# Ledger of designs, part 114: VH-VL binders against q9vpl3

Target 1, 224 residues: q9vpl3
Amino acid sequence: RGKINIQRPKAPHYERARVVAVTQPKYPELPKAKSCFKTRAERTQQQQENPYNEIIAREVRNWLDHSRLVAFFHLSSITADDIFRVRVQLHKQNLHLKSYGSKIIEQAVKNTRYEAIVPLFHSNHCIVFSPDPEKTAALLRIVRRVPQMVLLGGIVEETMLSRNQLVAYAQMPGLHAVQAQLVQTLSQAPGHLIQQLQAHQNSFVQVLDVHAKNQMNEETPKST
Below, E stands for the ipSAE of ESMFold2; O stands for the ipSAE of OpenDDE; V2 stands for 0.75 times the mean of E and O plus 0.25 times the DockQ between their complexes.

## First folded at step 4 (VH-VL)

Design C4 (framework fv_imvotamab_arm2; at its last look DockQ between E and O 0.03; V2 from the best seeds 0.00; counts 0 for: pae E 15.0 > 2, placed apart)
Fold by ESMFold2, look of step 4:
Structure C4 (fold): chain C 224 residues (1-224), chain A 120 residues (1-120), chain B 112 residues (1-112)
Amino acid sequence: as target 1 above (224 residues)
Amino acid sequence: EVQLVQSGAEVKKPGESLKISCKGSGYSFTSYWIGWVRQMPGKGLEWMGIIYPGDSYTRYSPSFQGQVTISADKSITTAYLQWSSLKASDTAMYYCARLEWDYGSYFDYWGQGTLVTVSS
Amino acid sequence: DIVMTQTPLSSPVTLGQPASISCRSSQSLVHSDGNTYLSWLQQRPGQPPRLLIYKISNRFSGVPDRFSGSGAGTDFTLKISRVEAEDVGVYYCMQATQFPYTFGGGTKVEIK
């Protein structure tokens, strides 16, 4: 007769599957690479940002002044381990992934031609800086594998570009000569970039309002 | 100007190990994927997998997962394909090719090929 | 896995005449980013493959303009407007829209 699975009224197979899943992924020791990652994270357990907003704003200004490529992304929910892996992959290409509070960005670009980027930082975001505009294609290739990062637009050679313009820039043949000509042509219509960035932002702000507030407080979980 | 130079032909017995190489030159080696393609005698092409030498990220075709190891040494701009234990069915021509992933996901430059013969 | 089917298996042509090679995929090759990652390769006798066409219709650098690609979705065509002696070889289509990357079975172009 059927004496199979005499269990409580909960979903018995679900409970067994949950227990097995937790047990199977659990390892007694971590890989060496993962252990090094945790050690670095413990060294950064000082989660308080620098006490001086102006000092951080000057850092952002320095990045903007020395970067010939700047790309702006919306960042949806992503684990700390996964964002760190992305940061490492970008760093290997001389691409520097950063995130700053919107008030710090506003301070950093005040009285500059880049003031137009401030509305992009009302939601959860990240920025990629690089001195190498030829790395735009590499940036897009890496981000293509990261659906949590959505390209909003960027700055190339001190000219603001929309998402579509930045993608086109990365795809032009005869890399530097053609890209320089394209950037020069686009610099004659700065208002179009602002409108496109604001339109894309409006679509995202409505959906991401709750996540934006939550994500900003959890960006750097560890120090020391 | 872009060149991929592969190691020479190999004659091996079943059960032996083998590591063949693909040296890239004339471009930034760490900025492009390298793929490996098998061509059995008289047959078509089969994609085996790819590696990004910049971070050693590797992706295998399911048909070759666990059968071969793809690796790279960026200090000498060289990619590798290796077997721990060769089978007679591994007799084939093996090509390395550079993947231009940023602009269209295509293999733009190919090595000359390495003939591997596995016979008892 | 996406299966790529080429026709014909062999295409004997007279010098100076056109050749047409068909490639059909088992599912759409349109990537979620809107691009179609279909390329054409040529393998001359005794040589490695070389790239002719990428993203359906873009000729690779140094490829003569007698080669052209067309198609959409699941059906693609490589055309050689005037076959020359150096065009003898096997032609492969390849998709890179989805892992694993897969090739067609090849079409041999030869001179009558």
Scores: ipSAE 0.000, ipTM 0.429, lowest interface PAE 15.0, mean pLDDT 76
Fold by OpenDDE, look of step 4:
Structure C4 (fold): chain C 224 residues (1-224), chain A 120 residues (1-120), chain B 112 residues (1-112)
Amino acid sequence: as target 1 above (224 residues)
Amino acid sequence: EVQLVQSGAEVKKPGESLKISCKGSGYSFTSYWIGWVRQMPGKGLEWMGIIYPGDSYTRYSPSFQGQVTISADKSITTAYLQWSSLKASDTAMYYCARLEWDYGSYFDYWGQGTLVTVSS
Amino acid sequence: DIVMTQTPLSSPVTLGQPASISCRSSQSLVHSDGNTYLSWLQQRPGQPPRLLIYKISNRFSGVPDRFSGSGAGTDFTLKISRVEAEDVGVYYCMQATQFPYTFGGGTKVEIK
């Protein structure tokens, strides 16, 4: 009778192994405390209403609603002294430099026409407000001297503009001329948009045509 | 100069309605919150609520929620505090104040107060 | 609600002497933004409240330098270096860190 090797027991027969595997008590995983799985978003939503943030958010909204020029800037390693100097220069031109937290901005613009600006506030930023859209050129002139301020975009007369569009706007001799150019540019844009919208439809039709052709080829009996 | 001017003293009976006013001047009325504070005779200050005149958004103290209504008319730069039915316990001095937020949240300017007396 | 407790209730002071008022909050008044929204108000007899100090230690415009505020977290102090006759009144601390805003019970400063 061969010595039963207790140290390396032979793997049980496949059927026995299956039975053992199925009969192994599955201990219920301890309920992971629901609290540990709250997404950052859920935690943030449960964050106690910050009354101060709400107040500031209202202020931000007020600035947005009453400004005809809004410019968004990224701040790169700017000192407090530099900011102060820029602020003074801007103020002389009736340009108001403000800095707000990203959360405050999000709160302020939530469910508003300004919601599209939220992605601009992913880093250190500041906003310049003005009731006068004609001050765009003055704004750009001032900030060009401040390499730490990078223009991201803006709002002029309730229209969102990219950085390049703002620069172009500032170079335009008159509001009317710029408006005319904008209208021209916008009038050319529909063609491309329509093409893009139709591209998916056209692709679908092409796929269908290919499918139809393949089906027709399969139905042609090989005349032996 | 920033000024808040409140309406005059009121003498009312229990069950009557009342609306008192606070007119702001010397600043952008729609850009600052206005708060109401109650002071019962010989007692301390009690925060009642605040309103943002720009969109009439309001926040109330739980103690005053449903007991009073805070409103504003931005066209005449005036905030209001109103009761639908006064009680004797509503006898107090009522102050309006501007809430400043640029350097912190605090009431920087106060009205002169409106004395409300409710007696049978 | 955050409870604001002021001590003493009454502070009789001799003219020219210093006065100190304490305000304790039931919770930390440090906001998530790092600021502490504690303010001090003065109410003279028959007058509306007047702002003295905001954000713990900042004197409001027109407030004499004899007034100073200090503190952190839950403990705050208003000091008057030399009490004058015009300083008679009730002083209140206020927190605006969370809703509802709350006031201390007040400290009456009187001249002996």
Scores: ipSAE 0.026, ipTM 0.545, lowest interface PAE 6.2, mean pLDDT 85
ESMFold2 (binder alone), look of step 4: mean pLDDT 93; pTM 0.951

Design C5 (framework fv_anetumab; at its last look DockQ between E and O 0.01; V2 from the best seeds 0.00; counts 0 for: pae E 17.2 > 2, placed apart)
Fold by ESMFold2, look of step 4:
Structure C5 (fold): chain C 224 residues (1-224), chain A 120 residues (1-120), chain B 111 residues (1-111)
Amino acid sequence: as target 1 above (224 residues)
Amino acid sequence: QVELVQSGAEVKKPGESLKISCKGSGYSFTSYWIGWVRQAPGKGLEWMGIIYPGDSYTRYSPSFQGQVTISADKSISTAYLQWSSLKASDTAMYYCARLEWGDYSYFDYWGQGTLVTVSS
Amino acid sequence: DIALTQPASVSGSPGQSITISCTGTSSDVGGYNYVSWYQQHPGKAPKLMIYDVSNRPSGVSNRFSGSKSGNTASLTISGLQAEDEADYYCSSYTSSSTLYVFGGGTKLTVL
């Protein structure tokens, strides 16, 4: 497969992929770009052989720490050309498409409130990061054209949202992130889910404790 | 081999228009963002803006928004930087540079530069 | 206007190692791993020397290395040679509307 575009005349994709690999940083030096377009087997092998795995994990942590919007997708079989076109469309909206191996994600979120996301990366996947939570609607509009990307959920303003909650968040035009986050928090506080997350995720429990305090300040306890 | 070839040096007077060019070869021109970078004589580098030649979508640095126009003609693999009315302060070397394919996080290949001199 | 701070000049003797600093904020150098370094000889276009903090493109000597600590990135040149005399610029990519920011440049003189 490799990196494919319509401007390259009739070259076999294998030779195109090898030329791109030679013109890109050496394999130990740029695993992120190659990981995004490789199959699951190739991404696993790349991750195992890359001497920069700790640097990649720090990269993921920086993205998580500095993104007010994070969206997680299952990635079905997709051509390199299709994913390339999606990446360009996302970049226009300040949305950044990335893919990382599950071991890298686990290292990046270890001892953080986001450890709960690790199971999402056992299958083929991608992540979209942005500092702009107001771009959630644009993200979903772009991905609507891409059936190979299936929304699993996301994080908005450091609050984990299910797929349906993220879609609902995107449909709230004219609200700034703080008000929308409070509405989302109040709608999602099922006792079972909160107890599960508090029991297994220390950093996530801290976020949920803040949400419980907000609910007590705004509503009666029976809405919790 | 990737090559960015820019148009030749220009000597202009204030108020004149100018359009300089950057022709890309050795790669798929429409698949890579092209950026423009300004360097005043004896000064450092300043990012001006980027264009995706596949559909001519542009983003400008805030300090250059409305000051210049970036465009491209994908049929001849050429990007452009243009002024409708030059000022003496536009005297500088102007580089085009290609953004790397993956995350667009650095400029991997640079044109030779176009010196623009604006004097009365 | 310039967001990344570099020393105006540095110097060293042939064979020595030298480090050029590039200090930004948590919104660029500190918050992202997209620091790059460019070498510019007089009258020439800039040349990419380091990308993503510490990676060297093909054809760049292993005497050039990059690192980052906190909000400060560093370019280290070991075994200085006369050909290393040039201006060096750092830059950082960000995900804000100011996508790319450059440092003011550092003149390296090889004594």
Scores: ipSAE 0.128, ipTM 0.572, lowest interface PAE 6.1, mean pLDDT 76
Fold by OpenDDE, look of step 4:
Structure C5 (fold): chain C 224 residues (1-224), chain A 120 residues (1-120), chain B 111 residues (1-111)
Amino acid sequence: as target 1 above (224 residues)
Amino acid sequence: QVELVQSGAEVKKPGESLKISCKGSGYSFTSYWIGWVRQAPGKGLEWMGIIYPGDSYTRYSPSFQGQVTISADKSISTAYLQWSSLKASDTAMYYCARLEWGDYSYFDYWGQGTLVTVSS
Amino acid sequence: DIALTQPASVSGSPGQSITISCTGTSSDVGGYNYVSWYQQHPGKAPKLMIYDVSNRPSGVSNRFSGSKSGNTASLTISGLQAEDEADYYCSSYTSSSTLYVFGGGTKLTVL
């Protein structure tokens, strides 16, 4: 009984080899699902004008209309798990993280005051909504720990802000603090203004006095 | 339990000023919008405006813009609706309501209403 | 004008099912899934019965249901009871400057 060389199996007889070659199930090459390599952005762009898109667009509008803080972020290679973690952290601060397709955003904001945000949505993005603009600092604090989230800009109190402006806003003292500072500044201003006004008056009076004295000296006839 | 309690009925003359109140309890007052709704006698509900008590940001219905002032005092969890000069046509029941927003938009909790009567 | 149109009145007998319609004048009002329904008894504040077209708050009877087709939302009350006699208002969020709009109201009479 010839030792079956398991290391170099003898090539099957020509006829057997033919049968094996013909009977090998040609598994259709799994269509390289081009779809698996489509970016989330590309996937969302192909979403046919689905009645569903309109519904989602309305949702976006609703969020925009009720939010006083809106922040736009680019997502760079972030995992679903990371997003979830961030979402939880944000939610604890009454910050709501949402993600929508660019087309949906475009539809939602078309012919609205929000139309200027459309250029921000060319890639993977997310939006954070809040009714409380004072949460801007909290938002930035949380996001700083998430390098995959890049701040692009935002809307605060119906005003569109750049990234830098939003950061600056977050660093500003609360409205009340600013008001207090303003009041303090204004309360100090009258004293200086009054001094300046009085200085001009005093100088004018001095000039007039000098003029009057000079006129009096000219009218004294030298009694020779 | 979430509750909105409004001030009592008011009887006023035309030209008088009025401020009615809505006090919230049982929830974070500064985290939810408060809306005001008017209902004239025998008529339907009319949305007037909303306020975010956290910073007193307000939005008005166009019909009520400049006609009334909505305000809030977060320190006592109270929202206000005020008139500088009442008209006979202001006679109505006024409701405050808490607004759920974001995923949904609806008024989930309502005050008991404040009846305002303006008569000469 | 942004408006929600309701029938002025509907009636039914105890045990019957009735439907109240709410039709938006535009896609901006009627097309949104932010339709809510409120019940108001005489001399009482409105009570939320349905939100987001078909959702019931806790404590609201399962006899109340909501649906929407096109620009028309509907409130259905099954197994009509005497206590259901009230005014019913639909409401919707709108993307216009008028953020919220109410229907004209429907008086439900239980015969």
Scores: ipSAE 0.523, ipTM 0.777, lowest interface PAE 1.4, mean pLDDT 85
ESMFold2 (binder alone), look of step 4: mean pLDDT 91; pTM 0.933
ESMFold2, look of step 10: ipSAE 0.000; ipTM 0.423
ESMFold2 (binder alone), look of step 10: mean pLDDT 91; pTM 0.930
OpenDDE, look of step 10: ipSAE 0.413; ipTM 0.727

Design D1 (framework fv_ontamalimab; at its last look DockQ between E and O 0.04; V2 from the best seeds 0.00; counts 0 for: pae E 13.1 > 2, placed apart)
Fold by ESMFold2, look of step 4:
Structure D1 (fold): chain C 224 residues (1-224), chain A 121 residues (1-121), chain B 112 residues (1-112)
Amino acid sequence: as target 1 above (224 residues)
Amino acid sequence: QVQLVQSGAEVKKPGASVKVSCKASGYTFTSYDINWVRQAPGQGLEWMGWISPYNGETNYAQKVQGRVTMTADTSTSTAYMDLRSLRSDDTAVYYCARDQGIYSTYYFDYWGQGTTVTVSS
Amino acid sequence: DIVMTQTPLSLSVTPGQPASISCKSSQSLLHTDGETYLYWYLQKPGQPPQLLIYEVSSRFSGVPDRFSGSGSGTDFTLKISRVEAEDVGIYYCMQSTQFPLTFGQGTKVEIK
């Protein structure tokens, strides 16, 4: 009968083993997203003077090499508690939330086909990595409850997808063979995808910045 | 710390309505669904439905469909359950409970303290 | 609707001895996604229910190791390896494989 809740899509079988690992207060392995909590000047200084940038860039490269799903988000102002709860929700589904500086991303993708993603990281951002491309629907369902995270696009099975392509990929129920063929078809024009990601990011950053300033004034009315 | 705090006990006559509140704190209210579960005196637990504070979507148990309205006020982080046309067999303790709202999993990790509703002639 | 049947409905247990509660469903709780959505709750006297076991056998945070769940299909078991005085209350199984969510009728556990 039609009483099945369609808003809660089915979870893959292996998720059960991972839920046990994340239901306890033992998430010392997951660092907070630090770039979203720092001033512009502090971020720039850390990028220039941090002797560990090359080590961190290797970490990013390892994530990119071992992740079949990568999603890029613009990140608005968010509390440390809220971002931690989002990270826990994502981790339950083998989705790993990270944030890195633009110079570190540039070092990580140097001499790869992904060099075009660097401009996405000049604003406040976060990245979600996963070895499981089937988790794209779960990712999008989790972040729809987090208005501070705005999807910009992603990479699925080494193919760059726009926001709309990633959403379309996630909405295909059941058949992995169909999803794999769709990803290949959607990526026929890689140059157009890069242009869409850049244009979409610029548009969203401008809109979100204006709305964030309006919300801040509305939520804290000054001088009556 | 996650807390769900419910409104106080109520006594109603048959045919009246009751509105029970459930105030949430310690988490992002719009990221989780709120379920309502009731327990008649000396009886087991009965699921009544859920509401998503994110978009206002609801799902009601067939036994109360048409008599129940579940709402959420995101500005106060409060969920409400309004049960109309009360009957004596609606006498119960009414609980709100939080679920993850994801992955076809509907287990309740935090519960309110319960609200006793008595319907008597 | 899936009917959940618990046996026994009441248990009197000597402290330190094991206890076992059976929960049977009127149809398989194996979801089409391959997971089994069966849960156990404990309602202590004067308190709301609290989650013990999720998805058949996974213990919820803070639940002692003496509680364990098992089973598949239509037959499930909650086991308490050593019953303590604080374990007194009514135990419920619940399924969420399909709507409406349904609970067993409860098993009252007492210390004798």
Scores: ipSAE 0.000, ipTM 0.433, lowest interface PAE 13.1, mean pLDDT 76
Fold by OpenDDE, look of step 4:
Structure D1 (fold): chain C 224 residues (1-224), chain A 121 residues (1-121), chain B 112 residues (1-112)
Amino acid sequence: as target 1 above (224 residues)
Amino acid sequence: QVQLVQSGAEVKKPGASVKVSCKASGYTFTSYDINWVRQAPGQGLEWMGWISPYNGETNYAQKVQGRVTMTADTSTSTAYMDLRSLRSDDTAVYYCARDQGIYSTYYFDYWGQGTTVTVSS
Amino acid sequence: DIVMTQTPLSLSVTPGQPASISCKSSQSLLHTDGETYLYWYLQKPGQPPQLLIYEVSSRFSGVPDRFSGSGSGTDFTLKISRVEAEDVGIYYCMQSTQFPLTFGQGTKVEIK
């Protein structure tokens, strides 16, 4: 019994092909657009004004109010699995990745100091929250390896930063490092100053000593 | 296919050091963290720490802190675990495991076959 | 450290019968990000552990549907609807909500 070539099935006889063609259930073509896994953001945008949206909006506000670092990202074609992976990576750094609908964001930030962020949420997006602004560098490092996440900007210490500004911020030494450097610099300053002030005095004393030694040598009569 | 292949069994004396290798294949080595987990005979699993082959960042469990060094060689796609000052209670099967995700996700989808380390006087 | 406590420590099950393993954590495994990082592993005899369930209830790829995970907060359960011979081994729960990562003691499942 010949191995059924599953890779190239023989075309059915013309009559059979006709019957099959007519009897093939025309499954409504799944709108090509629905095959694109609507990002969680897209799913949330279509949700009608539900009391639930208010609850979520409150959550967003809470995150914004308690976060010292907030980063906004555009999401390109990314799978749920990929998002999950990124989420876990971020979690290791105490970074919290969230996705909300644009309407929810609008509702959440309406009449708040965060209202300026609304224009950032016209497309698929996600937000990363952190209580620690020092994690900005870590965040950027992680996201650099995720091409599907495009940094749009962020909020650091209640200040809205552009993408470039956020990158620049991440490159700055931490506050503690700067403080340490300052302390070190300040601690060295008096030493240098003292050395400079004493340099002339020391030089003068050396000259005097040499002079005194020379005078003593001249006064010692060669006892023949 | 993702595969982690570990070095062979080791017998060491107390006070000695052991270095276990874990060669990774079938994926981008620098994209996933490697964890080390050990299992004493007849006992449960104990997490030892993780290393990021990407940047060399490590996190060690407190129990092995100071005695363990994890390293990664990106050129050979091999992770190493060096355990010093071996004690009898270090006798265990040591596993390397890959984190699920782009970076460390702290759950393990692929495991090495294990390396038996016996510390006997 | 979060202590993970499994019960029972050993279970003998007749093939085709259901099995249930409990895992309790000393503190809530709900992270501030809203996720619960609990995992289940099976270690078959002479083999390394293998992932069964991630994030409380999600089956890992290739894991049969007879395995299911549930729970919240501090109480978690792994269920096997119909135990098969291939399910023999030691089951471990693991938390990754905080460092250090910690495992349960393990539950040995045997076939009667």
Scores: ipSAE 0.014, ipTM 0.508, lowest interface PAE 8.4, mean pLDDT 84
ESMFold2 (binder alone), look of step 4: mean pLDDT 92; pTM 0.930

